# VH-VL binders against f1rd40r3617to3795, part 7

Target 1, 179 residues: f1rd40r3617to3795
Amino acid sequence: FNISVQSGYEAISQELCVVTCLKDLTSVVDIKTSSRPAMIGSLTDGSTETFWESGDEDKNKTKSITISCVKGINASYVSVHVDNSRDIGNKVTSMIFLCGKAVEDLCRIKQIDLDSRHMGWVTSELPGGDHHVIKIELKGPENTLRVRQVKVLGWKEGESIKIAGQISASVAQQKNCEA

## First folded at step 1 (VH-VL)

Design s6 (framework fv_sibeprenlimab)
Fold by ESMFold2-Fast, scan of step 1:
Parts: sequence; structure tokens; C-alpha cells
Structure s6 (fold): chain C 179 residues (1-179), chain A 119 residues (1-119), chain B 111 residues (1-111)
Amino acid sequence: as target 1 above (179 residues)
Amino acid sequence: QVQLVQSGAEVKKPGASVKVSCKASGYTFTGYYIHWVRQATGQGLEWMGWINPNSGGTNYAQKFQGRVTMTADKSISTVYMELSSLRSEDTAVYFCARWGDYEYSFDYWGQGTLVTVSS
Amino acid sequence: EIVMTQSPATLSVSPGERATLSCRASQSVDYYGDSYLHWYQQKPGQAPRLLIYGASTRATGIPARFSGSGSRTEFTLTISSLQSEDFAVYYCQQYNNWPLTFGGGTKVEIK
């Protein structure tokens, strides 16, 4: 399927027509980066004007953002904001999403390729079940890459989700709701 | 200049524990995982596990589960590997290595610590 | 766990000759077009040294006579025009799956 993002709390995916009430779980997950850990706050500050930029520590190494979920929270989507139009020397041209129960047992979810002028959210749907770790591997032509924001959307144990609609060939849009 | 400097050689009796240190310098200590790899005399390399100095998270090879403990002290940029219930077959050179800049390769290694287990 | 098998265990060559070392994985170590395999050199009494990462990229400072190739499960390290300082043990290592595993090593010795 094809995935695109129109806003920070909305995701579009094919093959599923669902009305879902998702919560922003970003503040309750642990986020680690492959370099420059002091800049992690820029990924979760709610602003796309700030960024995490990879450092010399991971030059010629796979650059990544690793998200660890605590028990009782269920991540359904992860969204990453990239602005290649402004970050011309730090472009992200590909993202690989992985998840698993632990960092040593990750399975590949999907790869999303970004055009050279991409600006906006990139969203990956996460498989159902118990996964505690989500890893986003970042690829680009430059020594350093920039990511502007990360969001984790899902639900907490004991909270209800509402499913309405059906699987079809049309685009399905998911959004955060307060119901 | 990146350096990993390990503690000196140890001689232990069967059943004892040994704790080897690995002091890092010349880079951001919390930015890189440290792995431990051992090598018995005349034998190949055997991976033991890793520690993330930022989180304290660890992952150990199944063979060493229950006997190995890895810890990190951010204040002195030092990683420790403690192996308990020592047996003669644990006689080996123990290396710490940084999981580093070249696609998750071991780009810098400590000099090695010889641990001899004999009665 | 992925089992790494190196062959031959010992390779006897003369200075100036070409050495070809093989490494086989029990399952694919490729991931999205990249091969998650490294080569290390170890001289007696020393820690291993990174030679090749990602199957084919030379690490900084490694001479051009060292080259790596291969994909999926079959990998080769080639040393063209072998020099006296190249007599060492060479290890392949996969990093596609946990636990990390090394081959048994190939000792390159003088004939």
C-alpha cells in the first residue's frame, strides 16, 4: 500500500477504511538517536522549525531513531516530518521502518522513498500485536541528515477504539479524535 | 583521538567472578553501544553482548545469560563486564569494542584483557 | 542464529600472490539491497582491525589491494599482490541478525 500524510495527526493509507480515535503517545515513549542525543528534544517539541541533525558519531553508519514503548501503550502509527526543500544539504531520501519486541528482534515493516523536494509527514502503519521497539532507519546522499519532528499515535490499554468502515481500494484516512 | 583502555590481566579460581573495565575517551560516550567479544587461546572471536551507555540497556548472547552483567558509569566514561561462576573454558582475552561509524562495525577496540581461570 | 563458515581454515601464499578468502552465511545477511557483513584483520597479540564494512567498502586507511564482494550468503575477501604485513587471521562478521556472529577465521600464512 501507499502512505502519505496531510497533517501531524492524520494519515492516509490504502486498503483500509476506518474511523479511529488515536492518541498522541509521543510524550510517553523513550526516544534514542544514532548520534547527537542532546538534540532529541527537537524531535518532540511540537515545532517543525527545529530539527535533529545527525552528527559525526554516525557518519558512514546507518542513521536511526529508535522508539521504545512502555507496557500498556499500543503504537498504531509512527510519523516523521522531513523537509528536504529547506534541508538541501541534509536530505532524507529513504526511510526503513522496523519493529519488534526488543532491539535484537526487529522485523522490517516497509521502506518509503522520498522525492528530493519532499516536505511533510511520512507515516508508517505498525502491525498489530505486542511490539516494544520501533526503529526508523534513515538514508540520504549527505554525511548528515535532518529530521524535524516525530509523532507516535496509538491507544492505551483500557481505552476503546471505534472501528467503522471497510477495506477497499480507496484511500483511508486516520485521525486523532477526542471521543 | 578515540581510545578504549581496558583493565589489566586477571587470574581467578574456578567459581570466582571477574569484572573487566573499559574506559572510553575521545568521543561522546553515550552516543555509541559498546560490545564485548572474547577469544580463547588459538581460537576465534566469540560475541558476548552489548550495552547502551545512554540507557543502561543490555543484550547478552544466550550462552552467557545468567553469568554475564554489563554496566556503564557515565561519570567516568567506563563500561564494565562482569562474568561469574568462572570455569577453565572461560580463559580468554576479553575485548571491548565500539559499535561505530561504519555501518554498525567495530571501528575501535580495547587492547584486550587476559583472564586466566585455573586452580 | 546465523552460522558463518569461512574457508579455507589456512591459506598458504607467497608474497606478491593473490589471496581469496570465502565466507558463507547459513541464511541471507542482505537487507534492502545492503549486505550486513564486515571483514576484520587480526595480527598475533593484537585486537582485530576493521578492513571492509558492508561487504565491499574499505575502512579508512585500508590499502586498495583489499577488496570485498558478494551478496546474500556468499562473500569473498580478496588481497591482491600480498605484502608481508598481510599475513594475519581474517574474520567475517554478520550484523543482520542477533546474536552477532563471526566466522571461524582464515589464517593467511607464508608458503
Scores: ipSAE 0.006, ipTM 0.478, lowest interface PAE 14.4, mean pLDDT 82

Design s7 (framework fv_sibeprenlimab)
Fold by ESMFold2-Fast, scan of step 1:
Structure s7 (fold): chain C 179 residues (1-179), chain A 122 residues (1-122), chain B 111 residues (1-111)
Amino acid sequence: as target 1 above (179 residues)
Amino acid sequence: QVQLVQSGAEVKKPGASVKVSCKASGYTFTGYYIHWVRQATGQGLEWMGWINPNSGGTNYAQKFQGRVTMTADKSISTVYMELSSLRSEDTAVYFCARSQYVSGWTEYFDLWGQGTLVTVSS
Amino acid sequence: EIVMTQSPATLSVSPGERATLSCRASQSVDYYGDSYLHWYQQKPGQAPRLLIYGASTRATGIPARFSGSGSRTEFTLTISSLQSEDFAVYYCQQYNNWPLTFGGGTKVEIK
């Protein structure tokens, strides 16, 4: 999680950069995959050395990761780690982010195209409000594809959190925010 | 009734910062994203980024990353766009515009502010 | 980023004539059956005004002489019988991927 903030001589421009301290909500959301649900733990184990690899169950269907938020949880960003440089036979070349109140009522947020050697985090900001489901649709040239990690960042209702500017797709990290 | 009203024209020196406001009225402020789009004299439209007034979350075009900051004040239904390290090339009319995320059909700019001229000159 | 190319840059038309404006995207702007391609009209000194969204749907209050068509990467805005109030700059915009991008505009002017 990268924070776009200025300090020192840049303090005169503090209002130009809003500091965000987001909570890692990954452990309190429900995550489902379009195939190989036994590998979901690899997406949330904190390591980019392990991966979820899609299986035969979805070979002719859209491959996806679906995140469901429980009441009181407000997801602000979702980050997905892809390593096309290592996963040469399982590349992800496009991600489509969707969200809504239910899995049958999703609206597209954005599509991000990844280069053939992408390595790192891909981050999407989520609309505020009552979205309870986030879906990440994955496209690639091979029959199977790999995702190495997923993180959900946000806040719990009733907590006081300082909110910063923008999370960079290439540098998202789990770090404590400065206050 | 349903409108976006922007702050007045600004004249700034190179290296300064400018903060433009966009006040929403007549609709649910937190139900729409607010985008900022600028237009240099005689040039086309250039998207700068958006803010979600409900969460305060933002997404900026790469060209403006590190210089632009968008913020929202829900108590007065107002969005701000602050651009730092101003250059003569930043002389433009800055527009705010809304879009909603209800379905694919609603991801368009159906309401625009009147524009704010920012002139950067010594 | 998706590059939007409009042609022609300037179109000289007499009142009552048909105007046809082209917009090309470097990549498809369609997503699950919808085209995230919108057209805006801008008159001097004014904010842009939404004309057509989703390639072919007229916005509220837009006259029937304005129509849009196309899909994927090739889009057209047609004004069937140009009125004096239609002399303006027209921009296409894609909303399928961020960063959002606009075409360079087509200026419709009196011949």
Scores: ipSAE 0.007, ipTM 0.481, lowest interface PAE 13.8, mean pLDDT 81

Design s8 (framework fv_sibeprenlimab)
Fold by ESMFold2-Fast, scan of step 1:
Structure s8 (fold): chain C 179 residues (1-179), chain A 123 residues (1-123), chain B 111 residues (1-111)
Amino acid sequence: as target 1 above (179 residues)
Amino acid sequence: QVQLVQSGAEVKKPGASVKVSCKASGYTFTGYYIHWVRQATGQGLEWMGWINPNSGGTNYAQKFQGRVTMTADKSISTVYMELSSLRSEDTAVYFCARDSLEYGYTDWGFDYWGQGTLVTVSS
Amino acid sequence: EIVMTQSPATLSVSPGERATLSCRASQSVDYYGDSYLHWYQQKPGQAPRLLIYGASTRATGIPARFSGSGSRTEFTLTISSLQSEDFAVYYCQQYNNWPLTFGGGTKVEIK
């Protein structure tokens, strides 16, 4: 994994006057949770002080966050913020990333195990192109668990690569890739 | 019939690059990942990465990050694996292998493999 | 990364005898009750051939004498009555976490 939210600026090419930008798509994707949908806003509010906490209604189900991309939106990376150091009764100890064309037909991308003191972003690169649904399955030792933020990076069709013509124009387009 | 046919053996000098091809036939090219696996003489199998021919998306093992590039050409149903800055320890047989993109149904493992391409790095 | 350990490194067996090969993962390769563990056979000068996927399911065309078992971190490949064509190197592979990893192989040779 060689790309992060902050690496969008590396895509400026002065020789070709070409800018390749990753954009924060979090506000334009649809997010659903296995329980407590009223708390979904806590996942996208830009603050790690708020959280989504899974509810008792899914204690016998897989706890998950599902992200759906609308037409023209292509996700490249998904990042999840977990704070096991603060959430000692709601720890996330394993995270499974899946993606596909529909929620009923998903392919496993990877599983990441988190230590009991994990604090920070967990990022998965997504297979390119036609994956419209990303599911994050969450495991922990308690009945409930907490996730503090979710971020989706990618491109909108027709906007991922721009030819700026001049170095100054390319620099201006670089601002569109700010995290 | 499903078949993966790789390019012929290569001899390269240290510091050079090599580009191995894997031509697919007998199935829908864009429906399957292609993985690359190498094997040094008398050694075990080492996974290098995968490419999705439909999207061009790739994922590489950390050890090869910065030196490997995988690409796909849909018009000729061919995947390429390019390894740069070659060292003597890169001497190995390089295999391509097919893996299903079918979502939520089967983790079948690598069901079809190319015949392998021997890359020798010597001065 | 998940480290895959195979034992023994070499197994000497006579034709018609049973061979048992072990594979151990440094952490669980199970996901919701399914084991993402595959077995491959490789003969000299040839590409690997898929034998068993999901720890226990035989791939298409694989003879019934090959069987797999195990879960979590401990897996076994059994060849019930070794035929001459079964003398080869066998590799296990975990498919649960990226990067994908293989065991070091078990060479099954004639005693």
Scores: ipSAE 0.006, ipTM 0.482, lowest interface PAE 13.7, mean pLDDT 80

Design s9 (framework fv_sibeprenlimab)
Fold by ESMFold2-Fast, scan of step 1:
Structure s9 (fold): chain C 179 residues (1-179), chain A 122 residues (1-122), chain B 111 residues (1-111)
Amino acid sequence: as target 1 above (179 residues)
Amino acid sequence: QVQLVQSGAEVKKPGASVKVSCKASGYTFTGYYIHWVRQATGQGLEWMGWINPNSGGTNYAQKFQGRVTMTADKSISTVYMELSSLRSEDTAVYFCARVSDYDYVWGSYDYWGQGTLVTVSS
Amino acid sequence: EIVMTQSPATLSVSPGERATLSCRASQSVDYYGDSYLHWYQQKPGQAPRLLIYGASTRATGIPARFSGSGSRTEFTLTISSLQSEDFAVYYCQQYNNWPLTFGGGTKVEIK
């Protein structure tokens, strides 16, 4: 299966139903933001009506969401919900996905540019191998940005996910650090 | 049939280490994960971690990281749990338990060892 | 970590009475329609014994008077007609997220 970058949650969920072994791992990962950590709960509350909004203190810093995986889980996809149609003063126009063993040694996976009217989930497949940290760097024209939801999908260590694992490994194994 | 037999009670001084054994019989030892769970006197159950007897792979609860080590000896179908830097709060009955599903870390504890009382006192 | 809360802490019942034990998880313990919630019975001086797995499935050898129900975050263990051998401490466990966690236990004691 493949996950559409510009698709809404419904389309992504429908594709994932074909691979019933994938689990929502969001509740077992550690999520940190570049600013306003008190709003992190809005990213994982299951609602796209609430949001995390970056702080003014981040004007000259890279705005980001950092996901740290615990032992025993394997993240294979990360999805971010952006609603530029509602968040006209806080648009996200670009996302850069990075991964690595530690926050100091992250490698760029890809950059996804978003339409100024984008509404829906933005999903990045993670490369094969062990990734303890996933970072999403966010860019936009305004001083602050809004993200409405984050979801991490994968499997628990020991679970049989033959179909999903083969697809992910085949696609992701050749990906490398350095844009 | 299936049986998990643990080593006998231990009395240790604070700062010492203890190594508890759990000998399996009646099933394919390398086919099932073993977890360790402890219970302080009059208190509830606390998960410590698991070991895969086939691979030697382990996963420990953060609370015990750096103090606990789990190992397996295939030749005698025995798993071990070693806890170091013992404190009085470590006084508890320590149980080994088998995960119900073959070669699968997720399941329930279908068989338990009888428990090993470890007393830490000065 | 997922916090498991059991209530009541102690339940005093007479033989033949119905006992209802509650277990609440701080977040969902379900995975693709299955609940990774298990119930264990522990008698004094003994290891725990698996009673119910997957919220509602009786383990081998467990009498029909024991039943489990619930999903997501709210779970119940019911003993329909208590026998003398049922006086014990009952623990629920979530087995969906690392670290694995147990409830504080409900002691079912003779009235």
Scores: ipSAE 0.000, ipTM 0.470, lowest interface PAE 16.9, mean pLDDT 82

Design u1 (framework fv_utomilumab)
Fold by ESMFold2-Fast, scan of step 1:
Structure u1 (fold): chain C 179 residues (1-179), chain A 123 residues (1-123), chain B 108 residues (1-108)
Amino acid sequence: as target 1 above (179 residues)
Amino acid sequence: EVQLVQSGAEVKKPGESLRISCKGSGYSFTSYWISWVRQMPGKGLEWMGKIDPSDSYTNYSPSFQGQVTISADKSISTAYLQWSSLKASDTAMYYCARELYGSGSYDNWFDPWGQGTLVTVSS
Amino acid sequence: SYELTQPPSVSVSPGQTASITCSGDKLGDKYAHWYQQKPGQSPVLVIYQDSKRPSGIPERFSGSNSGNTATLTISGTQAMDEADYYCQVWDSSSDHVVFGGGTKLTVL
């Protein structure tokens, strides 16, 4: 984990009060892989001792993990756990993060190159807005590669509450939230 | 028209280096893997390895790992097969072929094939 | 290492049906592809994914694959079909391409 999830924000507008907390949304998003979909459970089981290993279905295609957010779920960060020190025959040396409203309309957010002995979480901040699809493209020197865990952090839209009286618009205020 | 055109026949001596080529045309060269296949005189087809021209990622048959180098130059739509030191046992016809795949990439087959490059290594 | 076995030769009379077999462990769980090679020429794809014909390949070519054996069938065999035929699979466990040893088809 390389992101503090104990913080949240309080945003107040002229007619609305919205409280947001950064939460682990991994259990409520839809995850698809470019190969071996039967192993997707290894990416979200909370253990870095299990892995998803790419297979034959994507040997002539870009290896990838695609995350789709349901309505009311807003992803802010995506984190991927790679252990090149243990997975010497299945290293991930580059990750490209993309996002968009739909799979057919994705924009590159960033590319992160990994050390050949990388071990740990790789995190990308996601742009604000209504981006509901996140794609992680993976590259490595071997025919197959391994990813040990995926986490999605963000917000669940809160209930909008009209406040009696006039409230001036204000910037987000940092608050303590639990992960 | 989709085609693969290979370099001409070569006659070499043992110990010499050699690079042969395979040029693709009529399709997006970086969208398909290129495989190399050896056929020794009077013998069958042997898969040597393949390359993805988009990033030069290679995969070799264990029998050919370390014996040859496969490379590609996507700017001129050309794949290469190279030997640092030829042996008489390298005498063969060498084919390049474009790799096609089904949905999910479960199976791979070859179409088209290059015309072949005959390599003769003799003292 | 996965291996495919083909008979070295098959002989048929013109107009007769030729059957060329390709055997491998649980081959029916894989897709078999077939290539025709005439003397002095490069291989040509004649059947892919067990039974599909590329554009330009005559309907007299057909294929099947079940159990341990894939079969290339040529009905109404013609002199022009005389060639070497190779079966091929992709072995997913090794990410290797495997060819059979080839079968020489002689007509007449």
Scores: ipSAE 0.000, ipTM 0.461, lowest interface PAE 16.2, mean pLDDT 81

Design u10 (framework fv_utomilumab)
Fold by ESMFold2-Fast, scan of step 1:
Structure u10 (fold): chain C 179 residues (1-179), chain A 119 residues (1-119), chain B 108 residues (1-108)
Amino acid sequence: as target 1 above (179 residues)
Amino acid sequence: EVQLVQSGAEVKKPGESLRISCKGSGYSFTSYWISWVRQMPGKGLEWMGKIDPSDSYTNYSPSFQGQVTISADKSISTAYLQWSSLKASDTAMYYCARESWDYTGFDYWGQGTLVTVSS
Amino acid sequence: SYELTQPPSVSVSPGQTASITCSGDNIGDKYAHWYQQKPGQSPVLVIYQDSKRPSGIPERFSGSNSGNTATLTISGTQAMDEADYYCQVWDSSSDHVVFGGGTKLTVL
């Protein structure tokens, strides 16, 4: 299939690929952080050995990662890699996913509490439609926290129209993605 | 279920010290800010300050800076509000409230602790 | 210091629409939140981020926020809505939470 993803959420992308021709959109989205924007590159470099670490600029604010999708692309899943077992002084123990059309119009999708020794990907399914902004809010026991990677999966508008046509005839029946 | 349970009513004399408590349950206590809010008899709500229980970072309203101490013990999921020397003007209902992730709104409130300071 | 002004009282007949205002300089650039407080009870969040309702809050509660005024609107007002209502913002320039003075809603 046309999506190369890592072990944990490869199954998720494979499941959706049968219907939607799911793509890795991480390189075409805009990512902002609540602090230390110079470290944003560590979130998308393909390595879990590097990290974004929050700074003092956001110690009295919600620590967050905000993802903005350009026109013509639609995010379906967002995955965040947290390694509390290595990042003992910078643990993430709660993660809230929000989405909307703009940063001023976000709705909570879900909250996930993480084990104090969590290591691996945390994935949230995103509602369909005009949700162009995804925000991930982060909390932990220390003043600063670390996130190691972010990945966004979805499709382009032309493929959404194609899938809509298929689904009206088959109600999400199995349709293979192009290899 | 999320709950904030506060300590019981207090009757004190001017000059006495006091510490009241707010115990969180049903959620990750260190993942949310806790604010303290004063309501004087027949009056409105006044924000006093807040604490991040994960690191005990505090931020106070200017009206309450130096007048009270806010602290927390994350091992027992409890936040505290303390006076070193009470005044009659401290007579009020005191609420603790959990700050929502939706930018500074308070989604859950304690039942309140009535503090009466009289000679 | 940033201040919010509310009318001290508003009266409506049952079934009518109540409008409670909260005035502050450029409040439309901030998120307004609204709380309901009944006698002897803790405040309850009824509107957050200008116009959103928490789970369990009736659809007749709505909010708006633009320019210098945020408004809480209660359509088809019922006797059970009789309470004090408080607006609240976070002032980013000072990192302080600010409450309005409160409005007593009377339904008669």
Scores: ipSAE 0.000, ipTM 0.469, lowest interface PAE 15.4, mean pLDDT 81

Design u11 (framework fv_utomilumab)
Fold by ESMFold2-Fast, scan of step 1:
Structure u11 (fold): chain C 179 residues (1-179), chain A 124 residues (1-124), chain B 108 residues (1-108)
Amino acid sequence: as target 1 above (179 residues)
Amino acid sequence: EVQLVQSGAEVKKPGESLRISCKGSGYSFTSYWISWVRQMPGKGLEWMGKIDPSDSYTNYSPSFQGQVTISADKSISTAYLQWSSLKASDTAMYYCARQTYYYGSGSYEYFDYWGQGTLVTVSS
Amino acid sequence: SYELTQPPSVSVSPGQTASITCSGDNIGDKYAHWYQQKPGQSPVLVIYQDSKRPSGIPERFSGSNSGNTATLTISGTQAMDEADYYCQVWDSSSDHVVFGGGTKLTVL
């Protein structure tokens, strides 16, 4: 059983490209840290010269940055800036990205190991669907560690993700969480 | 395709040292815990301990703490189980298994893939 | 030291429903997972998170978990289901994995 296309204009009718116009959503998400919440502003100020440094509050627990999306906000990517070359006493050598509907119901997306001299952005694609919470779990050899910047990219509900006749933004592949 | 391939069967005498291996392939080795599980002949499954290959953090069952050493070499995606001095009571099938991670309740930690097992026989 | 108790054996006739229990204090507050082990083979995950089936596991396998008892149910039991079955939980207070003693399912 074969199916043939009968329209002579089929190729011309393919004018629409589905692209995601990713927006910086960092200013509209809620960010919490496992310690030193007064330094959270350093993660979102647009500068990699400032940092969040963990404190004694999380000495006996996992160091983390938790991002909560409000209603209508859909995160596609999260990016974290680490500068181990400058932060030699506060290195981040491993990052675990998790997501879910609530902090008590998260699944692991991926783990990324960082070189001891890593400098730059570490980006994780987020699974599709209704993910309201993203947690970034941080590991390092010292009692305290530093993160310099966090960015959340995605879209707001109700905004068009379709651009007719154009491909100007990358379309993210949606993936399932691993738990 | 996710696979855990273990080293071959061993026949040893009491007092000898031994190291057996478990090589992961088809996935990010540092993204999952590796657990070791013992099964004595005709008996059930006993959890021995686990390792996070990303930082070599280990956690042992109290029954196995100090009796074995679990280690990993992430550069070759291999985990190890080692005895410094074997006893006849160590005769068993040893499985490695990939353990899922769940941050929060921790209730989801289960074994989705298992190695084929390594039979260790300790006799004089 | 958390413990799980399973019956040593369960027998069922072909085509009938087999029920294998796993008892533990307030086990319904934990997630129960189930493994099948056939002679000479490695264990295989058949149910995770109380009631979910991995890809490739037949629909006749199901699970439940409430109060002090988790249950693995095999409907329309076949000869090929003859195996040892183990329940498992993760105890968050100790960060330890706990297995039940295992149940030998016989289909005759």
Scores: ipSAE 0.000, ipTM 0.465, lowest interface PAE 16.1, mean pLDDT 81

Design u12 (framework fv_utomilumab)
Fold by ESMFold2-Fast, scan of step 1:
Structure u12 (fold): chain C 179 residues (1-179), chain A 121 residues (1-121), chain B 108 residues (1-108)
Amino acid sequence: as target 1 above (179 residues)
Amino acid sequence: EVQLVQSGAEVKKPGESLRISCKGSGYSFTSYWISWVRQMPGKGLEWMGKIDPSDSYTNYSPSFQGQVTISADKSISTAYLQWSSLKASDTAMYYCARHPTYYKGSYFDYWGQGTLVTVSS
Amino acid sequence: SYELTQPPSVSVSPGQTASITCSGDNIGDKYAHWYQQKPGQSPVLVIYQDSKRPSGIPERFSGSNSGNTATLTISGTQAMDEADYYCQVWDSSSDHVVFGGGTKLTVL
């Protein structure tokens, strides 16, 4: 899929040949939206031809997508697909990424402003540590907004890191991660 | 019936080499990791390291790295723990235990009966 | 390195509830597993993934795990439950298995 972070790149440490591979964790996280929860499936169906569109019930509220990670799931990146070129009446012009232990206690990671003709993935790196909830707040000029896909990348506990050897110099290799 | 059977008790002198074994039966040996756990007399459980029998990948606790070698022979469903030169401080009960690798963490569902290793002059 | 702390000893009368704690930084973000070891025997898994019981383990054994503390609870404790109990987690950052120091449960 089309993301700003390429999941095929791995760095080999100078002392040990350690390979790290990001996994698509989207199917094992819980996703909630500020409105129209019946459309959540459109965010995770693997297609950018479908969309989640916010509803009237969040007209006077912050429009958002909230991702909750269960135990054993460690999210490293979250990616959001926005197509302002196609969704002319439902543009997303700004996204705010937050994370924390609980919905009531979130810390702002960053704000990303989008071009009025943006089309593609918007990726936020997540800080390491104790975060179970990721919230994406969405802003735009219209009453309703559209988001086409959400992906969560990271690793699952219980998956061991494989060591390929010992190296005295750093070597970068591109490798496809397992589906 | 799932079973892990370990080799018998050993009495050795300091400086001698030793290899003890853990044979799995009743399951797909390459589908589970094997860990080795030390228990010194009257003390608690200490994780030493683990092996994936499917490719012989090993990972050791820092306290045991360079002190022992863990290996496996998948053709006979057997994992090994080896010392090149035993010390009196290696006197302990040694357990092998299997664990799955999946997203809900690693736990030891079956344990061997233990191998008592006594190192004295 | 990650470490787990258990009380060295817990005493309970027959029929009473025993509670054994396992403390670790943000242990609630990890899966806690519990083992029972009787003298001269191998450890036996009694609780896995915080609260699940293996086949053959009585329902009076239960577990919980949140924040910095995991707890093994034995309701209606029986003489046969007298043993050492160990908690265990897998630490993803190091790819290491970590055991607690063990708790001796005495049923008097």
Scores: ipSAE 0.000, ipTM 0.462, lowest interface PAE 16.4, mean pLDDT 82

